# Designs tried in a protein design chat: VH-VL binders against q86i44. Part 2

Target 1, 197 residues: q86i44
Amino acid sequence: MSGQNILKCKKCQLEITNKIITNHNSDTFHEQCFVCKLCSTPISDPYFTDKETGDFYCAKCEVIRNDQSKPLRESLGFCSLCYKYFRQNEDILTIDLERYHIGCLKCTICKKGINNEKYYREKMTSKLSNYCCEDCFEKVDKCNGCNSMTLGQTLLAMGKNYHANCFKCFKCSEIIKPNSPYSINKQTNTPSCQKCN
Key: E = the ipSAE of ESMFold2; O = the ipSAE of OpenDDE; V2 = 0.75 times the mean of E and O plus 0.25 times the DockQ between their complexes.

## First folded at step 2 (VH-VL; framework fv_pozelimab)

Design l08p (at its last look DockQ between E and O 0.15; V2 from the best seeds 0.00; counts 0 for: pae E 7.5 > 2, placed apart)
Fold by OpenDDE, look of step 2:
Structure l08p (fold): chain C 197 residues (1-197), chain A 120 residues (1-120), chain B 107 residues (1-107)
Amino acid sequence: as target 1 above (197 residues)
Amino acid sequence: QVQLQESGPGLVKPSETLSLTCTVSGGSISNYYWTWIRQPPGKGLEWIGYIYYSGSTNYNPSLKSRATISVDTSKNQFSLKLSSVTAADTAVYYCARDFYEGDSYLFDYWGQGTLVTVSS
Amino acid sequence: AIQMTQSPSSLSASVGDRVTITCRASQGISNDLGWYQQKPGKAPKLLIYAASTLQSGVPSRFAGRGSGTDFTLTISSLQPEDFATYYCLQDYDWPYTFGQGTKVEIK
């Protein structure tokens, strides 16, 4: 194991090989990791951290999150992305049984609004999904683990993108979880879990 | 930096149609809501309506029967038409970039405004 | 339409004063409220969105608070450039509606 000082993301504990985000605590993050849990927007000050999950929330979404427990007395429901309540006679987009404000759901890559046209969806472990328009689909990076589309919240390791559940030990094939230590094989450039290293 | 500029006649006769255009520069009209707001001299602000870049519109019920907002993505412009104008429609008219629910900002960019006077 | 009522309609203050403006909605609007500053002959400028979030570039002396029906804009220490008219705006429901405005004048 080469004693190389590898820079790791504070959130996912994976190697940062691209853009480095540094917060006010001098912690380093992947660009994809330092985003709001609800709206997936890059985090800027002020932001909030969930004490239990460690998830980040922008100021807007923090307020919205806190209001989600309120009865929907005067609303037609809420947007699955921004979690704001729908207004009377507001245009709503329904995709995959989820409702969105028009313009709220965007392509993760080009930021164009998704509007019932041909699109691709990447379902996350969380209840959130990333979407990609047809134009950008071919240009989207693929997961080094499963070779499927990678969009937001991609993990970087050894210069490659992974889905969270696709980052696996090359020896035992177990998922290397965020915040778990791992080593890199110098010859194969593959990760190994703590049990296998 | 995104900039908005209103253009159109500053004088309109009663019963005629007020027509204004907002030209957007420094950014694309795509993926945003675009709004018209007016302010009578010495008075408060009134929301007129918006248009999404795809053409979806919503109007203030007070003006719905008379107001039409349109968008021309090829020219990076959106427009307001207000029919059957009266003296009550005399105001400074502003165009603005609106937010969508996933966006953080309310009317974050404004034009400088253009005074439209309704007079015979 | 949701009615937004600001108070006071006008106030006189001195530089360094703490100024508080109130906006009341006719019904609950959650946190869907913005505050704007307007100077004579200029377009309104966004100060606060989502009731309490400070717009980028806005001085920290401005603060928004409130949820539901009652909202406040506070200027902790009034500066010469802060003399203007302030408006609240609800974006909870259509149509968007403004408060009638509060003119902050020099004492």
Scores: ipSAE 0.022, ipTM 0.553, lowest interface PAE 6.8, mean pLDDT 83
Fold by ESMFold2, look of step 2:
Structure l08p (fold): chain C 197 residues (1-197), chain A 120 residues (1-120), chain B 107 residues (1-107)
Amino acid sequence: as target 1 above (197 residues)
Amino acid sequence: QVQLQESGPGLVKPSETLSLTCTVSGGSISNYYWTWIRQPPGKGLEWIGYIYYSGSTNYNPSLKSRATISVDTSKNQFSLKLSSVTAADTAVYYCARDFYEGDSYLFDYWGQGTLVTVSS
Amino acid sequence: AIQMTQSPSSLSASVGDRVTITCRASQGISNDLGWYQQKPGKAPKLLIYAASTLQSGVPSRFAGRGSGTDFTLTISSLQPEDFATYYCLQDYDWPYTFGQGTKVEIK
């Protein structure tokens, strides 16, 4: 009915009748055509293009594609941090279904490799975590609210460290924001927000 | 300032077991691979095998039927036993630290080496 | 097992000379190659790892190059303390294997 400007996929040259994916040059693609050549995941920034074939690669797979050892080691899988293939008989650290070389995943404080036996994690975002070995965990300040390590931004309240979301009113459990007024119950040493004061 | 020192008998009779211990000082044995390497007199170097401090091992196939590497983390030591020795096993034996960096294993610290002679 | 072939087996050189030693792997080993120096009666010493990365404390006159199957160690201006035997090592896959060595002698 309102047919104008038939869109063709730059990769396969066929008409796009469904969802249209556009890159920064206004080239248009089928969703299934704008995927990583090696892992088939949808392309997002950053991505790489092979100038000879026109194939796309995500950042993870670009490292694997340029690894000259790929033919001999591909079946063993790769490290989720450095994206290099594992050697045979190598010890592997597994966290949340992700695999790492022993020594690639390091303590945030001392940079010693995280071992198979004992480590501590502070999740910062859905994609970022701090890790800590046992020795450093014993010496790092801990959140008085959750007793986890405080390597990210913290606040000092009542002479102790807290994560920003862990300093809460004792009565209503609402977060007491930095620099917000609060009262202290001296008998129980507990904070109360202004509303519950 | 990690230091490694080999110890054990310098003379072993044919068909007996060669037994060596490497003592690590100035650093922890934890979180590293530990390796034995040998060098026959006037010849090149041969990798024998490694042990990860947690107990995992890998051996040169040429020696796998006769070699055993073990670790004692409480003593900060690791050891080599090589059974059924012959004159061909006469060599300087080195222990070394395998430091992992990226996708590379590095022998960054070595012992001074100990000559083991197999003689009837 | 991956065979490592060094050339030459020996060479004679004068102080100040540029020296190049080659190492060839029987198959691709990426950049998983180290260079070691051994003086008589002493343990080998790590010079270069990952084909081209200088170990801490190693003089900058030592340089490693190569990837895949062909590698070189270059000493840009030979010094008296550089007379030694040099070995390459592949650490790509077990068994880890050394080249047969290259002896650098005073001329």
Scores: ipSAE 0.022, ipTM 0.540, lowest interface PAE 7.5, mean pLDDT 82
ESMFold2 (binder alone), look of step 2: mean pLDDT 91; pTM 0.928

## First folded at step 3 (VH-VL; framework fv_pozelimab)

Design s02
Fold by ESMFold2-Fast, scan of step 3:
Structure s02 (fold): chain C 197 residues (1-197), chain A 123 residues (1-123), chain B 107 residues (1-107)
Amino acid sequence: as target 1 above (197 residues)
Amino acid sequence: QVQLQESGPGLVKPSETLSLTCTVSGGSISDYYWTWIRQPPGKGLEWIGYIYYSGSTNYNPSLKSRATISVDTSKNQFSLKLSSVTAADTAVYYCARVEYDSSGWYPDAFDIWGQGTLVTVSS
Amino acid sequence: AIQMTQSPSSLSASVGDRVTITCRASQGISNDLGWYQQKPGKAPKLLIYAASTLQSGVPSRFAGRGSGTDFTLTISSLQPEDFATYYCLQDYDYPLTFGQGTKVEIK
């Protein structure tokens, strides 16, 4: 009656019944099989494959993997920002379970090092954040959508600053992208995308 | 441009504390690691220790029990104190700035040095 | 501590000669090695950092190579101002350690 093709994960050789990940060679993988071996983050280009094991490594972890200091780094660990080893007996800054060299974590505005004193964080991704010191925090503009500081690129809309992903349609909550048309409801002073107006 | 200048006594008696100051001019002491290195007459270089401008330090274990490095950001200076000196501490003492690698993320090398100051330990 | 051994301890050379100085680490130090030049009565001067990166303002006749445990500094055509003592420094781990120095003398 009907035959169907069964997609197999190239890494584990088992059937894929849920989300399928495809690479540039048209190879298919389970979502959990197409991850970096060292950091467990989903793979995106560019990435590297170990010829012996078939394991994948993201660009940052490939540099770490080829570091001849690896044995020492495994015992002492490495900085989450620069991915260089900690030296014996050096002071380490620990923030949210991530470790940093003293001086690696810098205020985005004044460029002074963040140490174990007051700081403020703008979360960009699951592994990346911008930081600023207390003095600069009072001077930095805040995002009108999330009310958090804006240290990176911002969108100026309706006379106010927004993170690119924080300027949303009031009715559908879809992101209104830069240079995309939107309308302002004069009664509520809220933005709406063209679909919702 | 940025210049470093050591200052302190040229003669220290045995058992006393050697105290040296490095003055940074032409640039800020902030956001750098600063280091002390010494060289006994006719011998090679020995690293003493580092300080980050915020006060974080690391010392050569051979000197850790006697050495203290401190920083005064308001005066743009950092200093070395070495206690209980002996004749073996006679050396030219240099201060230096630690530059960052090409990525700017981590201290890498000593790019600017003071002229050095000779400290003789003698009674 | 990581021991840095330089060879030779001294050498005699003439202007125009190619000079090679070797530095060996007692363990792997990646590329965390610098080269410094010291003239009599003067402070050391940074020539090369990260094993092979030439410091700004340093003549191109100086070149560094190596990674792991074996490193070299080469002066392709020795000039009169190059007669000096050269030191390697590992900054891989604390304590930072210098080689014993290589003195380049006029022949």
Scores: ipSAE 0.289, ipTM 0.681, lowest interface PAE 3.3, mean pLDDT 82

Design s03
Fold by ESMFold2-Fast, scan of step 3:
Structure s03 (fold): chain C 197 residues (1-197), chain A 123 residues (1-123), chain B 107 residues (1-107)
Amino acid sequence: as target 1 above (197 residues)
Amino acid sequence: QVQLQESGPGLVKPSETLSLTCTVSGGSISDYYWTWIRQPPGKGLEWIGYIYYSGSTNYNPSLKSRATISVDTSKNQFSLKLSSVTAADTAVYYCARVEYDSSGYWPDAFDIWGQGTLVTVSS
Amino acid sequence: AIQMTQSPSSLSASVGDRVTITCRASQGISNDLGWYQQKPGKAPKLLIYAASTLQSGVPSRFAGRGSGTDFTLTISSLQPEDFATYYCLQDYDYPLTFGQGTKVEIK
């Protein structure tokens, strides 16, 4: 009903104007909405989501909520994407020291499961990476700033794609934010921030 | 709509290998787990094993030494082989697709089943 | 292995009755439980997954409840097509295990 480019909390559906919390799926939340339902502590990996209510539970509280007997499968570990424990003797995929159920880690382009070591990675944060299978790799665009592949969100500037932190002033090397003004030097075809033009 | 159809010999001799194929039609075998379940006449259901379309498997420990599940994505089929059969292996054998939970990340339930095929182990 | 015990093993009921079937796990299985219906000579059909989520196309008279070790399937107003054998299945850990089944018969 208001502007079309409003960043909304996935939990409460209201506009996010302050600190943004982003989960492993790139969903955004208010800080107060990304908390464990039972203990009210801010969520950190691993965590669980109730399918019906959308409420979050930390690993400790999920055990309390759903399992009334021991032992739990905690010693087998859990998947870094779905946060469900591995079952006995199942095959697991290990990528970048994180463990996944077969089929949980998916190519961002074709959405098929990545089930072997033939993948390509775009690192977004310390906890987030985008992945691409071998078959889709040839179809991905490259960032004009770092010359590495682009799988996730990019900035379109000067007719080129950039990772958010790769669009920089030619003169001072400072990151040019999406809403910051910049100039183009026609002779070198390079951007410069307002303080450097 | 997606349909599954079991096929294979209805009679197998003791000590031989039982071999069944499940053909998937109306949809892709890719990006799903597929499973085999059996039911001896007049008895309950027993899970045999899973296969993910990429070839990863997991088996019921009671059958692991004899069971092999394989997938052929080019034919849109997956198969069960059970070696050294005895009369105790007489059962209706079902194949089924494994549905993911609402997040799409982890197998949850058997949403589509084949009609089943009776395999009798007898001399 | 996780043992699944259903109660009762069989029951007799009339059309319009409320039917309750219980499934108990030998250890905690979270909400990783499904309910399946099997009619004579046919393959089982998924009714409920994740303990309480109704499968698309399944009538609303079927309802699942429970978590941890104790689970219940309720049929609120039994119809002629509901006379069948019902199975619970835990998918919490390998091997996946079914209950022994509950046969719902015409009274």
Scores: ipSAE 0.086, ipTM 0.563, lowest interface PAE 5.8, mean pLDDT 81

Design s05
Fold by ESMFold2-Fast, scan of step 3:
Structure s05 (fold): chain C 197 residues (1-197), chain A 122 residues (1-122), chain B 107 residues (1-107)
Amino acid sequence: as target 1 above (197 residues)
Amino acid sequence: QVQLQESGPGLVKPSETLSLTCTVSGGSISDYYWTWIRQPPGKGLEWIGYIYYSGSTNYNPSLKSRATISVDTSKNQFSLKLSSVTAADTAVYYCARVEYDSGYYPDAFDIWGQGTLVTVSS
Amino acid sequence: AIQMTQSPSSLSASVGDRVTITCRASQGISNDLGWYQQKPGKAPKLLIYAASTLQSGVPSRFAGRGSGTDFTLTISSLQPEDFATYYCLQDYDYPLTFGQGTKVEIK
């Protein structure tokens, strides 16, 4: 047949007419065929291949996928940080409705494992938070916008520390992003963003 | 370089308590799981239990009623006590560090002590 | 408890041979498997963790494969210092369990 010299995708066995992706074994794929099956992210090392289907999985999804094959382990749930299932009779740390292996959550300041209910949290995003143990709590700086603790990187503005999401324009209340220009009203000591000035 | 060394009596009488200590040098005992493993002469390896440096433990059910693992962070040591010993408890006892990388890797026993032979006899 | 069965229990091979040792779990254990080498009179040494990841400092002739229930350790070109007993260990669930061991002896 006239197709003998056509470059084919190893995953789907169809001709590759556009962008060619090559793996470490010199196999060729369509761009859309060299992605993680569960999260649809383009594959990069390390990755895993299902022997039966030829589907690819990133390191994170490989852990989740394999554990889902065992019903007994599903009932125990998995760690929110490392994505491995809990073992039978294992002690589990529960923080803000999320569950963790003992030792997976570490204090941002002293780097020791958080292993009890006495902790403090700096919420950065819905899925990202910084934590510190009780002993380190008094050593942390406070945000001048929300007046609560700071554990991670802060924005230095007007001589004071702020969470990135707490440095806001006085007039429009929108977040003033790092390296964005802003003005200071000298009489009120309040910041305003470029568009409100 | 982190090193582990077991210590304790090499001979224990039947019905008594076997007591071993593992000394950690070259690194901190904090933020790791630590484990005890034993090997009867001429036989395979048997896991005894884990301890996280904060005190959380998990034991092999076959030994749970007799085994106690404890940690002393001020001395950089952890210990095993095994009560009511019999001849079946004669073994080389190893302590080991458990690598606890919360990324994508399972637990691995990356550093081992040299082992100490405990003989249970009258 | 999860039972780990190794095959063969022992084998004899010559220097330069390719040696394969198998470990089978009684239930799925994902990739939560390690391989350990024990020489006579010595403590075990970690060779491979997460089924296929070579420990730093371990010669590249050692390779692990597998997931789920079936795992293999391969030594691509056996050396005299590879005379030892090899153990697999599952760390998927408590209690952690070792295989019975495979003794590799030089012919």
Scores: ipSAE 0.257, ipTM 0.663, lowest interface PAE 3.6, mean pLDDT 82

Design s07
Fold by ESMFold2-Fast, scan of step 3:
Structure s07 (fold): chain C 197 residues (1-197), chain A 120 residues (1-120), chain B 107 residues (1-107)
Amino acid sequence: as target 1 above (197 residues)
Amino acid sequence: QVQLQESGPGLVKPSETLSLTCTVSGGSISDYYWTWIRQPPGKGLEWIGYIYYSGSTNYNPSLKSRATISVDTSKNQFSLKLSSVTAADTAVYYCARVDYGYYPDAFDIWGQGTLVTVSS
Amino acid sequence: AIQMTQSPSSLSASVGDRVTITCRASQGISNDLGWYQQKPGKAPKLLIYAASTLQSGVPSRFAGRGSGTDFTLTISSLQPEDFATYYCLQDYDYPLTFGQGTKVEIK
């Protein structure tokens, strides 16, 4: 016997009584069920699902999982951009604590290879992350909330550009979603959500 | 529209150095890997080595002691030198561009090839 | 070095036939395999990279499949311009190595 409005985890099919995780398809999961099978970190886009087991794999681990020689190649490490193992005797580019194949990291704006210590990255929501060199950073529009670059889709609110997750109520700090009503305090020039005013 | 063309002597004497140049036209040599491949008459393909336009190289271990690949960005050219040649080095030599990004090692543009004969 | 073995070494076919060429690696190479077409007296041409991704401008009758050690190139309906020698290339590790080639000739 089960109640009519019970939320079940799509992976394990058991009732969710604590923290609920939802994906972009509105599927619900236990927090411990929506993790990468190989690295155990919480899942974020992009990710892959094994159709036979229902297990999830992050982009990095999906590449590793499909490499039949991974035990022999693990010690060489892998590229942070393409997630393929480095080859024997290959020169490697190291920028800001991350390792790359030479030629993998290119500026989105000028298309030149990034081969120095200074670069800027917009948070990844897909495999095609946005990067720019120091010289091009000045040219790109900045998010008014986080002051980081905006090369992907943004919100235009109060005459300024924002990442979707950076346009927040001044009073409660909750995200003001697209097409949700908000008020502007003309004295402070700050937004407030409907619940706060 | 990018085109590659090999040039250099078609006949090299045993023990001498084979020297070939690849000229890139219709596009920049910058921001790509460039490679040399050879094919002895009637036989298959053998990879010689890569160079990234900034100077980083990697060679087939069988040729590493004799092969040197270099790039001249001002002339939009890259070159192969192979020292101490023997009759076994007789082959058609190809240069090619490597699209090395998210999916490395696609040889997407090739030169027409140049035959080098090693003979006295 | 990773050894690449193709089969058959040659085959005879007619226009309109389905042709399948196999390439086997001596060790696992994931999907790091490309297919190249070479006509007599010409340079090789890239057909497929990453085992199954068709190069821009290559006809859809060409298809690649496989991962790990066993790979195939299929031409679903052979055309006159497809009579050539085909090579596989592993780009998993250095040195890069080609198969010995498969000649597709007129029956």
Scores: ipSAE 0.148, ipTM 0.603, lowest interface PAE 5.1, mean pLDDT 82

Design s14
Fold by ESMFold2-Fast, scan of step 3:
Structure s14 (fold): chain C 197 residues (1-197), chain A 123 residues (1-123), chain B 107 residues (1-107)
Amino acid sequence: as target 1 above (197 residues)
Amino acid sequence: QVQLQESGPGLVKPSETLSLTCTVSGGSISDYYWTWIRQPPGKGLEWIGYIYYSGSTNYNPSLKSRATISVDTSKNQFSLKLSSVTAADTAVYYCARVEYDSSGYYSDAFDIWGQGTLVTVSS
Amino acid sequence: AIQMTQSPSSLSASVGDRVTITCRASQGISNDLGWYQQKPGKAPKLLIYAASTLQSGVPSRFAGRGSGTDFTLTISSLQPEDFATYYCLQDYDYPLTFGQGTKVEIK
């Protein structure tokens, strides 16, 4: 590269005038050029580069790309957890429209495989979800607001566990955030936000 | 340490059903695939099929019409039934555990084997 | 079904020799290959899984290499207890299939 403050994308060779992405080799890219070739998701470490084409692949797509029998098994699909294609006549577990090898999806608590439709999912606001089997569901703490299981981070308020989005003002139903003041009605033992008290 | 032991009749008549049981000791049958393999005298190994402890099965297509594998988690056992046997079914039958972990389900390593039981098909 | 062909079918070797056994798949199987040792009258024993990963408790003189269609098992310095028949197994697709075996005999 020549010229002060002029950076070119290594992928497309055009000037970068907006957000600059830098990799571990100090190469610079447009944000839209530093994406996985197969799934178009922005690249994050670890990632892989095809030496012949210069294309980038995320960890998931690298496994798929290196499966030498993909033309023969592609129609069978692949597991959402391990990213290997299903084998011929293999039993497949389908949960929430995603497909898994039997035994790949595990209970967060006991680590045993979830192998039927009798499972429970923790209510989350993120893309990540926790699952547990029927036996473990009976033993875990429940959110006092939604009565669903708590496997991850919870808010402890008024001596009870809540998911962050389940601790709400009794009067206005708005979420009471962890560092926000609230009042307790001593007669009803219910929380109220500052504006409703 | 986990050990496997095959049991069943050593002699089966042609056209009958051979029935073998594999007893698992020293560990739980849960959370593993369990498999049957056979070896005719002087020949190589042939995979018969597997079962996941929850009941999911897969069979070698050459045997699927005759083979049934079942599991009894309360007895810590799994079993093979092979119907309509002929002299070609004479073999040492092995049971084995299929190891997989959260990083490597796809490895299908047969890490623990029974000692094998010879089944002869003759009248 | 995926056919597994081993070569040689048999070989003669002396203690201390370097022995190499080859296994070829009729189609790509990634690294989904295991190696098993069988001594006369005994059950097979797992040596290597995922083409190159040594099973716990197996001596370091055993090594597996390869991916795709071509795989090798090497015994770097043959010991008396290593005289046996060796089998490869592909676990890439069903049905699972073994090679025909390679018998390692005393020279």
Scores: ipSAE 0.140, ipTM 0.592, lowest interface PAE 4.9, mean pLDDT 82

Design s26
Fold by ESMFold2-Fast, scan of step 3:
Structure s26 (fold): chain C 197 residues (1-197), chain A 122 residues (1-122), chain B 107 residues (1-107)
Amino acid sequence: as target 1 above (197 residues)
Amino acid sequence: QVQLQESGPGLVKPSETLSLTCTVSGGSISDYYWTWIRQPPGKGLEWIGYIYYSGSTNYNPSLKSRATISVDTSKNQFSLKLSSVTAADTAVYYCARVEYSSGWYPDAFDIWGQGTLVTVSS
Amino acid sequence: AIQMTQSPSSLSASVGDRVTITCRASQGISNDLGWYQQKPGKAPKLLIYAASTLQSGVPSRFAGRGSGTDFTLTISSLQPEDFATYYCLQDYDYPLTFGQGTKVEIK
């Protein structure tokens, strides 16, 4: 309790005053400290940690960093989710021109495998995507701004769910950020940012 | 707690087909890879093959022409058939679950059956 | 197929000893290596996956290291229940292949 407003980066041990990144263990990091050592892109699961240095590696770069195998295996390609090369003679799942090991693509909601069936994808950033099966897509709450699934972080505003990027001022169309003040027009039930009030 | 139990005949005649079943209890067979491993008496471990619960398989090339792994999700079981057996197929046969330890890639045989000895003899 | 070679094939040790077992792959396998313990008459048990990650419930005296082609399993202070045969397994490519095993025997 007494330290809840002061967060320190687990990697560098300095106070986090700007954007906070949290991992699956609820450890907190500066955005620049939770990146892959080799490619410098933001880390997302799955990732690997070098215990001696504390450096992080995305799945793609961990394979590259440790892989001393023959270049021929690169011709088989790699899974779009785990970034491990395909094994010789294995069955491969292809969805939207992207390739996956059988069993790698799982619904984020029910955790069941997605195997040559309909699925739904929410792309939050170029490195971060959520997938779900058709049954879960129909049951999950949708964003009131874009009408797609509210997987991951959502904002509850005006009694409705929004992706962070989807809650916008109706006058200027700028994103209304979390904890930023906004006004509601009670006749139209529309939000407006402080600059447009 | 998930448990695996092998069952099948302890003795099989040369040239016949060996049939083993692995029964999964305490958890669902769905959404996992399952595997068979064997160990001849006094020797090391040999991987036989994988099956994903939806039916996708991959086999050790040394056994591919004779081995068939199948799954029955309604019975929570998977099975191994090995045709044209010889004395060289005498071994303890284990079934095991393949866990996604990192969440993404099947990499760990985390739960094993107790094993069943199969002797190939006339 | 990827050949996995363990050394030594057997060793004799006393309770309290530090034991190190080596596993070498015939080609690079990244960190796609697991360690398994087998006691006489029993099924193998997973100790370590992804070369260095301890399976839940496995004592901290077990440690795995390495990547690429050279891997080690270390038992920092051998206990009576640790006398067993240890196997490495590569899961980098099909067919999955085990090492020949290292038997840890009482001295």
Scores: ipSAE 0.338, ipTM 0.708, lowest interface PAE 2.9, mean pLDDT 82

